# Ledger of designs, part 83: VHH binders against o26223

Target 1, 191 residues: o26223
Amino acid sequence: MKLLWTSQHIKVTVHIDGKVSKMDVLEAIKTRRSIRKYQDREVPEELIDKILDAAMCGPSAVDERPWHFIVVRNREMLEKIPEVHPYGAMVKDAPVAIIVCCDSSLEKIPGFWVQDCSIASQNILLAAHSLGLGAVWTGVYPLEDRVEGIRRLFSIPEHVIPFSVIPLGYPAENPGTRDLFDPDRIHLEKW
Short names: E, the ipSAE of ESMFold2; O, the ipSAE of OpenDDE; V2, 0.75 times the mean of E and O plus 0.25 times the DockQ between their complexes.

## First folded at step 6 (VHH)

Design s3 (framework vhh_lunsekimig_d3; at its last look DockQ between E and O 0.06; V2 from the best seeds 0.00; counts 0 for: pae E 6.9 > 2, unsure alone 63.9 < 65, placed apart)
Fold by ESMFold2, look of step 7:
Structure s3 (fold): chain B 191 residues (1-191), chain A 123 residues (1-123)
Amino acid sequence: as target 1 above (191 residues)
Amino acid sequence: EVQLVESGGGVVQPGGSLRLSCAASGFTFSDYALYWYRQAAGIERELIASIDSGGSTNYVDSVKGRFTISRDNSENTMYLQMNSLRAEDTGLYYCAAEYSDTYYGSEPLNDYWGQGTLVTVSS
């Protein structure tokens, strides 16, 4: 079932499997946690499509939109990621992972692609969360050994830079919410 | 099997010192962020100190300047040097570990817990 937005009224629809729900933006931001344990349950392609749509909605430097995404569902490939990303052990247990990449040929101003791909990566996390999934951002760039390992494993061309690996699935853990607001980080009018 | 074993607790008078150890096995120690938590009677466990895989440290205000966290990757061991101990430091101390090098996914949720070691600061 697809969630339909109707005029004048905001409706909350909860699927028994948690695939579609309405979540306030601030709630999504405040309640999103890194999830590293997943149910043995497939993630439908329609949810991945929604997540990638959201990933591409972010702003980018001079609208360069340098991002590309590799969707990995193949078990053998998922199981190999920890061999080249040794701190991504949870990836082998995920039903799917998204690799966020930069195509440097799309870069219009040098170096801003990192911010661009960071925006896309965070949007993936928030979108997954809003759809009842759990995800975690595992860092690749700027760690050169990880960049080379992922590039090699997925046959990524030299002008394309793997930025992050984001395993996701239906969560099998609940770490709760955090209270991270720190007023000492807020400066009024000046430092 | 992943294991974290705390040791070094004991009874000490106010102003005294203790050194806690956390011996780790079953995972690649150098890749993990490491944490000390404490739990006083009737209170939730609280994070008091952390050290990431690169050696950067953080402390809660109540222990800053008195406690020093460190790690020895060659011995797969983390330490907490506790100086100028106070009665309020009494509690069960736990070590914990989390994948440090996910960087943006390195939230303080502990992937592993130790059994704890008791520290009692009393006269």
Scores: ipSAE 0.015, ipTM 0.350, lowest interface PAE 6.9, mean pLDDT 84
Fold by ESMFold2-Fast, scan of step 6:
Structure s3 (fold): chain B 191 residues (1-191), chain A 123 residues (1-123)
Amino acid sequence: as target 1 above (191 residues)
Amino acid sequence: EVQLVESGGGVVQPGGSLRLSCAASGFTFSDYALYWYRQAAGIERELIASIDSGGSTNYVDSVKGRFTISRDNSENTMYLQMNSLRAEDTGLYYCAAEYSDTYYGSEPLNDYWGQGTLVTVSS
């Protein structure tokens, strides 16, 4: 009975926090930074579930939604990623990584899966940031050696293409925000 | 312990040459993209030259053909060779390094910055 009371109380708190978070979309987009240093602290499965839910909410070409995700928590597997991804050294120090994949059997329009998986990858980064986590997108596709290395390491079928590896955790660094607005890149009516 | 140190700045006449160096300690350059930024009086800091881990270079139009960026991973040093210097090249020059995989889908993050070296081109 005490457990039921505690559960109800937690739900009320989460609902109140949800009302605040929806006002901060532009701030979340502008303040998200790539994070490569992580605390030695476990990321709860509930947060990973929320991140993956957000990843699947992205738009996709003709609504094909070709994405699949591998969640990696095994330390030995994370330590092997830098062997097949030369610029993924930070992955071995992360508590968890998400591998974004395309299932080519779900593709309805040729070539747009790259955009679909890019959108899913960005949503993972943004959702992680909004939840107090840090993450970085390490590129896999279209670098053939990395694609095949990741496929072999995680037993990914030939019809599935690993697109990105995104380590994430509680941040152990705090890079400042960037001022990236460049009006010279905006053209009105014509080039 | 981790630091970038610029050197080679100074006063030079128009049409002269300078070579800037950026030396790293506490980490190795081999996996990093490397950058030169310039800050002139009254102007925001701008990226003028870059070199990625594979040696591919890029330059802002105002310095293209006059400046050459290069790297020596064995000496953990990056260079900016500046030729045909103009009064408008006067400013503080900063080096920066960031993990080079950002080029392939990750956002760039300048992991390390130098303190800046002053270049004055006086007539």
Scores: ipSAE 0.006, ipTM 0.212, lowest interface PAE 9.9, mean pLDDT 82
Fold by OpenDDE, look of step 7:
Structure s3 (fold): chain B 191 residues (1-191), chain A 123 residues (1-123)
Amino acid sequence: as target 1 above (191 residues)
Amino acid sequence: EVQLVESGGGVVQPGGSLRLSCAASGFTFSDYALYWYRQAAGIERELIASIDSGGSTNYVDSVKGRFTISRDNSENTMYLQMNSLRAEDTGLYYCAAEYSDTYYGSEPLNDYWGQGTLVTVSS
């Protein structure tokens, strides 16, 4: 009996009706800020799907795609995250959080998973921003106490490494824009 | 030059109050999350309170309801109001700042530190 793994194509039904103004990619990058205050407003599942789609579109070492994502909406669990992540206080106030993880069994070359999951995490931030949401990257890896805390809290298997916790929501703050361009960090041809 | 300068420490009786200040200079204060740490004799430094760039606060359980962290961006100053002080609150109190765009939240990752101010609660 060949168990046909029916690849459930998550049909992201993009309800076209909301004119999500297409933010230019450079605009998204330049105007993105960490958001730590959120409205008391739920984030539609459709937006989370788009964000996760974006998260999986980044490159990975030898196309290993080691990432997994835990989507957390349960209020009790969101409120518990700060107990094991002391600098993640804002997570308790977010309507949803994404935990980015690495499945080490998917790793083809050791060590590149950090870059892979970083790219995925950044794509989450950019996608969220482009969709009118706010988010912040709270670091889990490589701090052992946070890694183990999140692992225990979400019953994450030993071969899976929690990497980041990213709360998301509609922004309740506007931190403004910043200019981070520094020509002194640019070297032509050689150092 | 970046500077964080703590003040307001001293000797107080149990049940008393103190207000600590941390004066900052040399960086864009409003863009930083701020932290109070304390270190008792023979004990590791511990985080006790934080305030992010947006004004959201967090406290460890041992100081909840007694301590209040606040910031004044116009004065580049962070405060810690300490009420109902206990003997176990005795220690060197440190101010720290971390760029608010990332919350990695460990002592080694904080960008800037003060020299500390001593708080002694003794009868």
Scores: ipSAE 0.023, ipTM 0.339, lowest interface PAE 5.2, mean pLDDT 88
ESMFold2 (binder alone), look of step 7: mean pLDDT 79; pTM 0.783

Design s30 (framework vhh_lunsekimig_d3; at its last look DockQ between E and O 0.01; V2 from the best seeds 0.00; counts 0 for: pae O 13.1 > 2, placed apart)
Fold by ESMFold2-Fast, scan of step 6:
Order: structure tokens, then sequence, then C-alpha cells
Structure s30 (fold): chain B 191 residues (1-191), chain A 123 residues (1-123)
């Protein structure tokens, strides 16, 4: 069962397991943390579809929307990611990973695809968190060895640039939180 | 602001054991991934072991099965238990910390390094 209702302050969703999650946007942003340990539990395809829908809803420079996504559930492929991404060891234990890619043929303005793919990656993290999942953005671009390693591993064409690898699953860890608000970084009227 | 202080180094015979400690202050310890790096003479600084904020561990192949990394969030301390020590384990051991909510990876920021503690394995 899937139910959806929205109040003025929060959006309520009922997951397919029957649990209700309440999280407004500000709380989602403030409580999201990188999750690198996952339960041995599959993520329903319907939740991945919701996450990818959210990924594509970000703003894009000159509306170029250059993002493409590879959804990886194959255990043997997930186990090979740490061989080409030295800080992607957790990916082998995740039930699924999303690879965010830029199709450079869709680029309308040079360089802004990085920002577009960053926005898509952050939306994936926020959507996953709002749905009761944990995820982590493992950086690929602009590290040339990681870019080429991921490209070869997933048969990605030369005109497509792998940007990030985002493993996700039901969280099996509870990282602490930190107050990161720093008023010294806020300047009123001028520097 | 952030301080990491290593201890537990010393001179030990091959096959011996040492336990290194890294005491942390100035940050919310439980929110950080923690690392042990080794700097040996003539060799680039190498990541030896890591532990995530959630307790997941990783080791370089040369120490796997001999070294154990652990953390105690109540004491703001990370440990490296080193068993079956070999001459090649000799070096300065540095602890490092990185806020766990990072997308670059688990490589530590320079400002979050400790002072180092010397381990010498000699007969």
Amino acid sequence: as target 1 above (191 residues)
Amino acid sequence: EVQLVESGGGVVQPGGSLRLSCAASGFTFSSYALYWYRQAAGIERELIASITSGGSTNYVDSVKGRFTISRDNSENTMYLQMNSLRAEDTGLYYCAAEYSDTYYGSEPLFDYWGQGTLVTVSS
C-alpha cells in the first residue's frame, strides 16, 4: 500500500511496508547524513523510481538536463566498484547503487553539467533520506582514474562522463549529527 | 579547534604487539570517520586502516589479519591493535579524522591530523 497526503508543513508518505514517514524539506536537509552500512534488505523498485524522479527535478543550466543514470543491483558488478574507486568499499555491501552520468552531447553551456549533476546527486540523497533509506555520494568526477575506471567497468561511452556513485539501502548505522552553522561565513551588505 | 593526539608507540621485537591510541577533542567524535596512516622512511604516507562513524572497518592488505582498528565514542578515542609486528611496520603512525558527511571520499583533511607516534620494529 502507498498513500500520500500533504499538510502545510510536512509531506506524509506511506512506504510499501506500511510505515508512515513525516519529513519536511528543512528537516530532510538538516538530518541527512552519509550512510555507508546497509541492512541485508532489498530496496523496492518503486522507491528507486521515486528517487530518480526527484533527481531529474533539479534546476539545470540553460535547461540542458544532461544527466543519465545507471541503476546497479548486480552483486558481481557492485563488488567490482571498490577496485576502481578506493573509497567505494561500502558499495559492495549495498543492495543497489545509482551512477549519475553526464551525456556531454546534451551540454549547452561549457562546464555547468558539473553543477547539474551535483544537484541531481544531492536530490538523490535527500529523496532517499525522506523515504527512510540511507545513501552516500562517492565522488568520481573530476578524478581521472575514477572516471576512467567506472567508465570501463560499466561500458560507458566516451561522450558520457560518470559523475558520482551513490550506494543506497536501509541504514544499518546511525552517524552522529553536527551543528555546522557558522555565522562568521555570513557577511551583511558587503564582505 | 580540532586536536588528535597519538600515543602507544615504541620499540618492539619482531612478532611483538603494540596498541596505539588516538585521543580526540574539539569535535563531535561520533560524526567522524577515523584513519591510521603510516609514514615510513623513503615511502609515501600510506593509509593503513580506517573506521567509519558507524563502525565499519577497512585495512590495507599488508596488515589485514594482524591489525585491528576500533573506536570508543564514549572516550573520544580510536585504537589500533597491532599484532605479529614485522620490520616493514616501522614508521610514524598518524591518526586523522574527517567529517563523515563527505562526497570526496575518506581521505582526511590536513588540519585534522595528529602529531604522529613512532613505531620501531627491530631485533
Scores: ipSAE 0.328, ipTM 0.641, lowest interface PAE 2.0, mean pLDDT 85
Fold by ESMFold2, look of step 7:
Structure s30 (fold): chain B 191 residues (1-191), chain A 123 residues (1-123)
Amino acid sequence: as target 1 above (191 residues)
Amino acid sequence: EVQLVESGGGVVQPGGSLRLSCAASGFTFSSYALYWYRQAAGIERELIASITSGGSTNYVDSVKGRFTISRDNSENTMYLQMNSLRAEDTGLYYCAAEYSDTYYGSEPLFDYWGQGTLVTVSS
């Protein structure tokens, strides 16, 4: 059920500083951390919808949009992921995970789907962070044992390539922020 | 047994210096990125400095120019030289290690933590 304004009076609340408090894009990019510990708290379906909407807003090679997403909430399935993903132990503790996949039948130009799915995966991380959630990108592709294990576990067809598994939930840890800017990585005009 | 052991904390007056050490054992030290965190009373733990397996360093703005992180791979030890200490630097200082050469596309997973060493900056 939706929360609706009353039909008698609708009042607009103006914030004292004249703006709605929200996370700036640069702040989100700089403060996002991999979160591997989660509260025992459900993530509302509405937030997952917002995250996936953001995932699909990324650019893709020639607008091919090759991505598909599997939303996993089933406890039994989440608990099986570590059996095929040696660095996925925290996935069993998450209330939900998103599997980012490439449908190769949607490719318009070969080989760019990795960039496309990487963009979608990063957008998931940023959107989750902006909504007060924590997430981590656990790699699947190009590690063939993980690709085949995840494909088998979730009945993913052979033309679809699982790219990443992203567990997410309300954070139960705060690893702090990092200052990773390194001017020596910047080359003006040439190497 | 894998362990990280911090040492070198103590009481110092503002403007003073301390050198913290983080002695590591039980893993291949040279393959790990190393981190210093601090935790003030009632505050979440914050990252203050890092050093990659290759020796590249990064610092938060509040300690730049005052703190220097370094590592000695032959002694399996990381250091934090803290100069021009301020009252705000008071807290528990933790070291952490994470495998730094990964192809996961995510930030490093902290594999090991120390127990912390207390630094108190007061008159």
Scores: ipSAE 0.006, ipTM 0.199, lowest interface PAE 9.4, mean pLDDT 83
Fold by OpenDDE, look of step 7:
Structure s30 (fold): chain B 191 residues (1-191), chain A 123 residues (1-123)
Amino acid sequence: as target 1 above (191 residues)
Amino acid sequence: EVQLVESGGGVVQPGGSLRLSCAASGFTFSSYALYWYRQAAGIERELIASITSGGSTNYVDSVKGRFTISRDNSENTMYLQMNSLRAEDTGLYYCAAEYSDTYYGSEPLFDYWGQGTLVTVSS
């Protein structure tokens, strides 16, 4: 019995023209969804680098750039995150997570670091999505139990504030897109 | 031309060991994440191990503790050390490589595939 190995020609579409059409920024924004299920695949470092590059491209108050990033790939550590983060259950299933932190010593104006780190976090999400990854923003700050939990777990110094934990991976779900446009939230010239 | 060539497959008894190799050429090997897949007869291809460009590894549960994926960037070669082999490990083993820029939308998950090497575990 000749097992006819039907060579399923995995059409490796070698995009001859090296121009991988990058996802349009508006498309990325509009189609991004929180992804909480991931494939059993590692994320290439190159993708993480690009994501981190994007994370650092956002504006910050008076260009203070207070953000730091912890890239977590260690399985044991990933599995521990849910212990201190009740809504971080999916982190244990991700191949990698980025912890966005603020170094308070870098603040030039008090309080704007939240905006700065939010921008960085959102850029991570958008970049991940544009690169074919799924991610979710799991809030750490301002919940003290989560802040301290993550701090202890990763030995984060006191002057550094963990802000968000963002697991990333190749998506194992497709939640679809949403239209969130609400004209009632738009006011012209005055409220 | 990009090539991934698997080798090291063969017939082995249960409990035995094999070392697979995947020799790569035609691309910047060190920049790619690498993967071992296997396909048993009548079963879909499954991911069993991965290694990032930086050397981070991941395994499916069925091979954890038994298989070790590694890479030698100087030789453009990926390895799979397979210990304590079981009958259920029988299959065609494939090498795959992916680069970071190819995963937009419905893009293929992998840039390159090898032809596979056959592993048969039988008494």
Scores: ipSAE 0.000, ipTM 0.220, lowest interface PAE 13.1, mean pLDDT 87
ESMFold2 (binder alone), look of step 7: mean pLDDT 78; pTM 0.770

Design s31 (framework vhh_lunsekimig_d3; at its last look DockQ between E and O 0.06; V2 from the best seeds 0.00; counts 0 for: pae O 7.4 > 2, placed apart)
Fold by ESMFold2, look of step 7:
Structure s31 (fold): chain B 191 residues (1-191), chain A 123 residues (1-123)
Amino acid sequence: as target 1 above (191 residues)
Amino acid sequence: EVQLVESGGGVVQPGGSLRLSCAASGFTFSSYALYWYRQAAGIERELIASITSGGSTNYVDSVKGRFTISRDNSENTMYLQMNSLRAEDTGLYYCAAEYSDTYYGSEPLYDYWGQGTLVTVSS
């Protein structure tokens, strides 16, 4: 038997398998946009932990996992990033940024760390989006002026290479959905 | 070939109205965010209005309530309705389109620009 319910009198929250909400992975991939405007709202540490967990789930060349992450919340440091990254202006307005780095001492296959850190960076973007956050990847490597600027600012040692700076926060803009599918880019059996 | 062509500029009295058009070709218009900029003599272009592919609009404070941006995806055309025009609205008006989801970072962020249409507000 079911009771006749009115939502005005009873609020029921159901937690299934510890999940409050979810986003389909294909939906996340299709709807993720670079977000450069953020609400004045703090991002909980728990969400950053989930994002970094996702970042480390990516494959890497021979399982080398060369990535390290710097989580930046300090306002003064966030405001200094645009001084060394000419297109990082939005970072000063973000509540938090993640710097993806390669520890070259962990590299097992020369040169594949770029793919490894790219995978981690994209996972950060998708995980943030799935959690209701907006993010943008601001490129650091391979531009030597950006690499050296970020390395100096965050005291990153010479064997560690800053790859990307990813500001994130609750979005304050909606750029809309895009249709990027191009069948001319698909080649069957051969080029 | 990608083109953005502005039209509808002209000479108008203070307090008057103009409607600018930005006709687009050579790309999937409905997928792009669109922007109006203006440039007075001797200064940098300034953003005045934007509209996302989904239709959300934004305006700079100096034009809010006087200007209305819109798009007609069936005609591949964006519009700027300008009411209550003032002398300081005089300048070249440009449209721009952005589709970029880039990690390189560049300025300007826009993929395409028009040639501009002149608006003169004169007593």
Scores: ipSAE 0.056, ipTM 0.475, lowest interface PAE 4.5, mean pLDDT 84
Fold by ESMFold2-Fast, scan of step 6:
Structure s31 (fold): chain B 191 residues (1-191), chain A 123 residues (1-123)
Amino acid sequence: as target 1 above (191 residues)
Amino acid sequence: EVQLVESGGGVVQPGGSLRLSCAASGFTFSSYALYWYRQAAGIERELIASITSGGSTNYVDSVKGRFTISRDNSENTMYLQMNSLRAEDTGLYYCAAEYSDTYYGSEPLYDYWGQGTLVTVSS
């Protein structure tokens, strides 16, 4: 597996099991879709490491970097997630899931950990997509029942807040590309 | 007002053919990815075929080589040509536009759904 960068047009070329994927940053952002159906195929640990490296590279308020990550590969644990997350049914069919958490003891400025963990979650989705994987962000925070359910299921300490559950796998669906550009949401020089 | 209207369903014998149509109005058809879903009795609704705004197609394995999805942007219509029909193809066929990208954790929702058209394959 090899990651390469080009100097003139920033592109990532990834060799995965002999397959080559090449995608620039704008292409990755515009073509990433939520993927909820996965092949019965393991995701190599090396790809998870690359994804988590990318997750930690986002901006962070006052550089607090409050994120912690739980990597779940155990089938029995993945099968229990839908019991505490009412819309997490697809997680039981994923080969792996990442739980994004905030360690509140690392928080330097109140409330900004939500943005920090949102950025980390989106970076996980983009990195997975760039590596030929599919993923979906299933929201946990700020829904109290989901937060406490996930906390209890994974023995998460009280000072740590589960933020999102992101199942990942090789995609078994292709939802297609959207065009979401809306110029009415852009204001020049003032509202 | 956004509308998707399926048509072309009916009763056919095994080995027969049908062409389904999905007529769209109320949105910029050429910009949207479009989908055919099938719901059989006692089975969850499943994605059968898709076509992107650029014309790239994808099919579930059970229909590859037998079904062809296409679009006509000038007529705001998507088609599903179904050949070599089998009893297993029986079901309600739905068209949909745009796959939901929500992180709230709801089911995959589309911006727009049709009402469905029934295909029955029986001898």
Scores: ipSAE 0.304, ipTM 0.688, lowest interface PAE 1.6, mean pLDDT 84
Fold by OpenDDE, look of step 7:
Structure s31 (fold): chain B 191 residues (1-191), chain A 123 residues (1-123)
Amino acid sequence: as target 1 above (191 residues)
Amino acid sequence: EVQLVESGGGVVQPGGSLRLSCAASGFTFSSYALYWYRQAAGIERELIASITSGGSTNYVDSVKGRFTISRDNSENTMYLQMNSLRAEDTGLYYCAAEYSDTYYGSEPLYDYWGQGTLVTVSS
């Protein structure tokens, strides 16, 4: 008895007319999933530009905007990332990865850069998804071994902190949808 | 070789109880978060309970108060005590394990899965 896994095809309505149908923000948020398998297909530079634009549109503490981005397409470098990032195995299979970093010299208030870079990272994920790409946030900071590994690999200055590695590509998997709403996490007026 | 082996499934009447076990081998059990999933016919697999390496537990609403997840690190075994079983609890129950340091900022990437044990709740 072949259990037909009815893969609920998230119909990414690729409108035939080349116009990327704009996914609304709530849809993007609710339907986004981490994607760790990618097609053997290059990601156009134009899409990366849009993703990076989105990454820089998020708020930051007192508008400090401490983020920097390393765009990695070199196959050799992509293949080396898993050597210093044990949970970054999928990076070697991606056509491109974005490394989100913090320049500590840009901090106006110490410590908020984690929120800032998190927002940037999330925007990358959402933007990628809205553009028909798959991505996954692989944490680097605050794990010292990963931070130092990525630092060395990409010759990142000491005052710059690698925060996340985000491989991107056209999805070769569909992990389905998740319902993560939990009313027990909502408190009215008081805890 | 890493193995997760579920057991304890069977046929039970509504209101009955079952205790599932997940026996683990081949990895440092105590360092892993553990999960119970279930899959009903025609429905996607769903997470129903979790226990961290530290022993913190979480449940989906549909099983809260009825199911209890626990672990015995000395025996490399995870358990699911299932009480007040309902017809809607019918499904294949899976054990999963994930290294606790795996998925900062992302959904879980489970390192290991079991083959599942079947639970049937029927009158």
Scores: ipSAE 0.016, ipTM 0.285, lowest interface PAE 7.4, mean pLDDT 87
ESMFold2 (binder alone), look of step 7: mean pLDDT 78; pTM 0.770

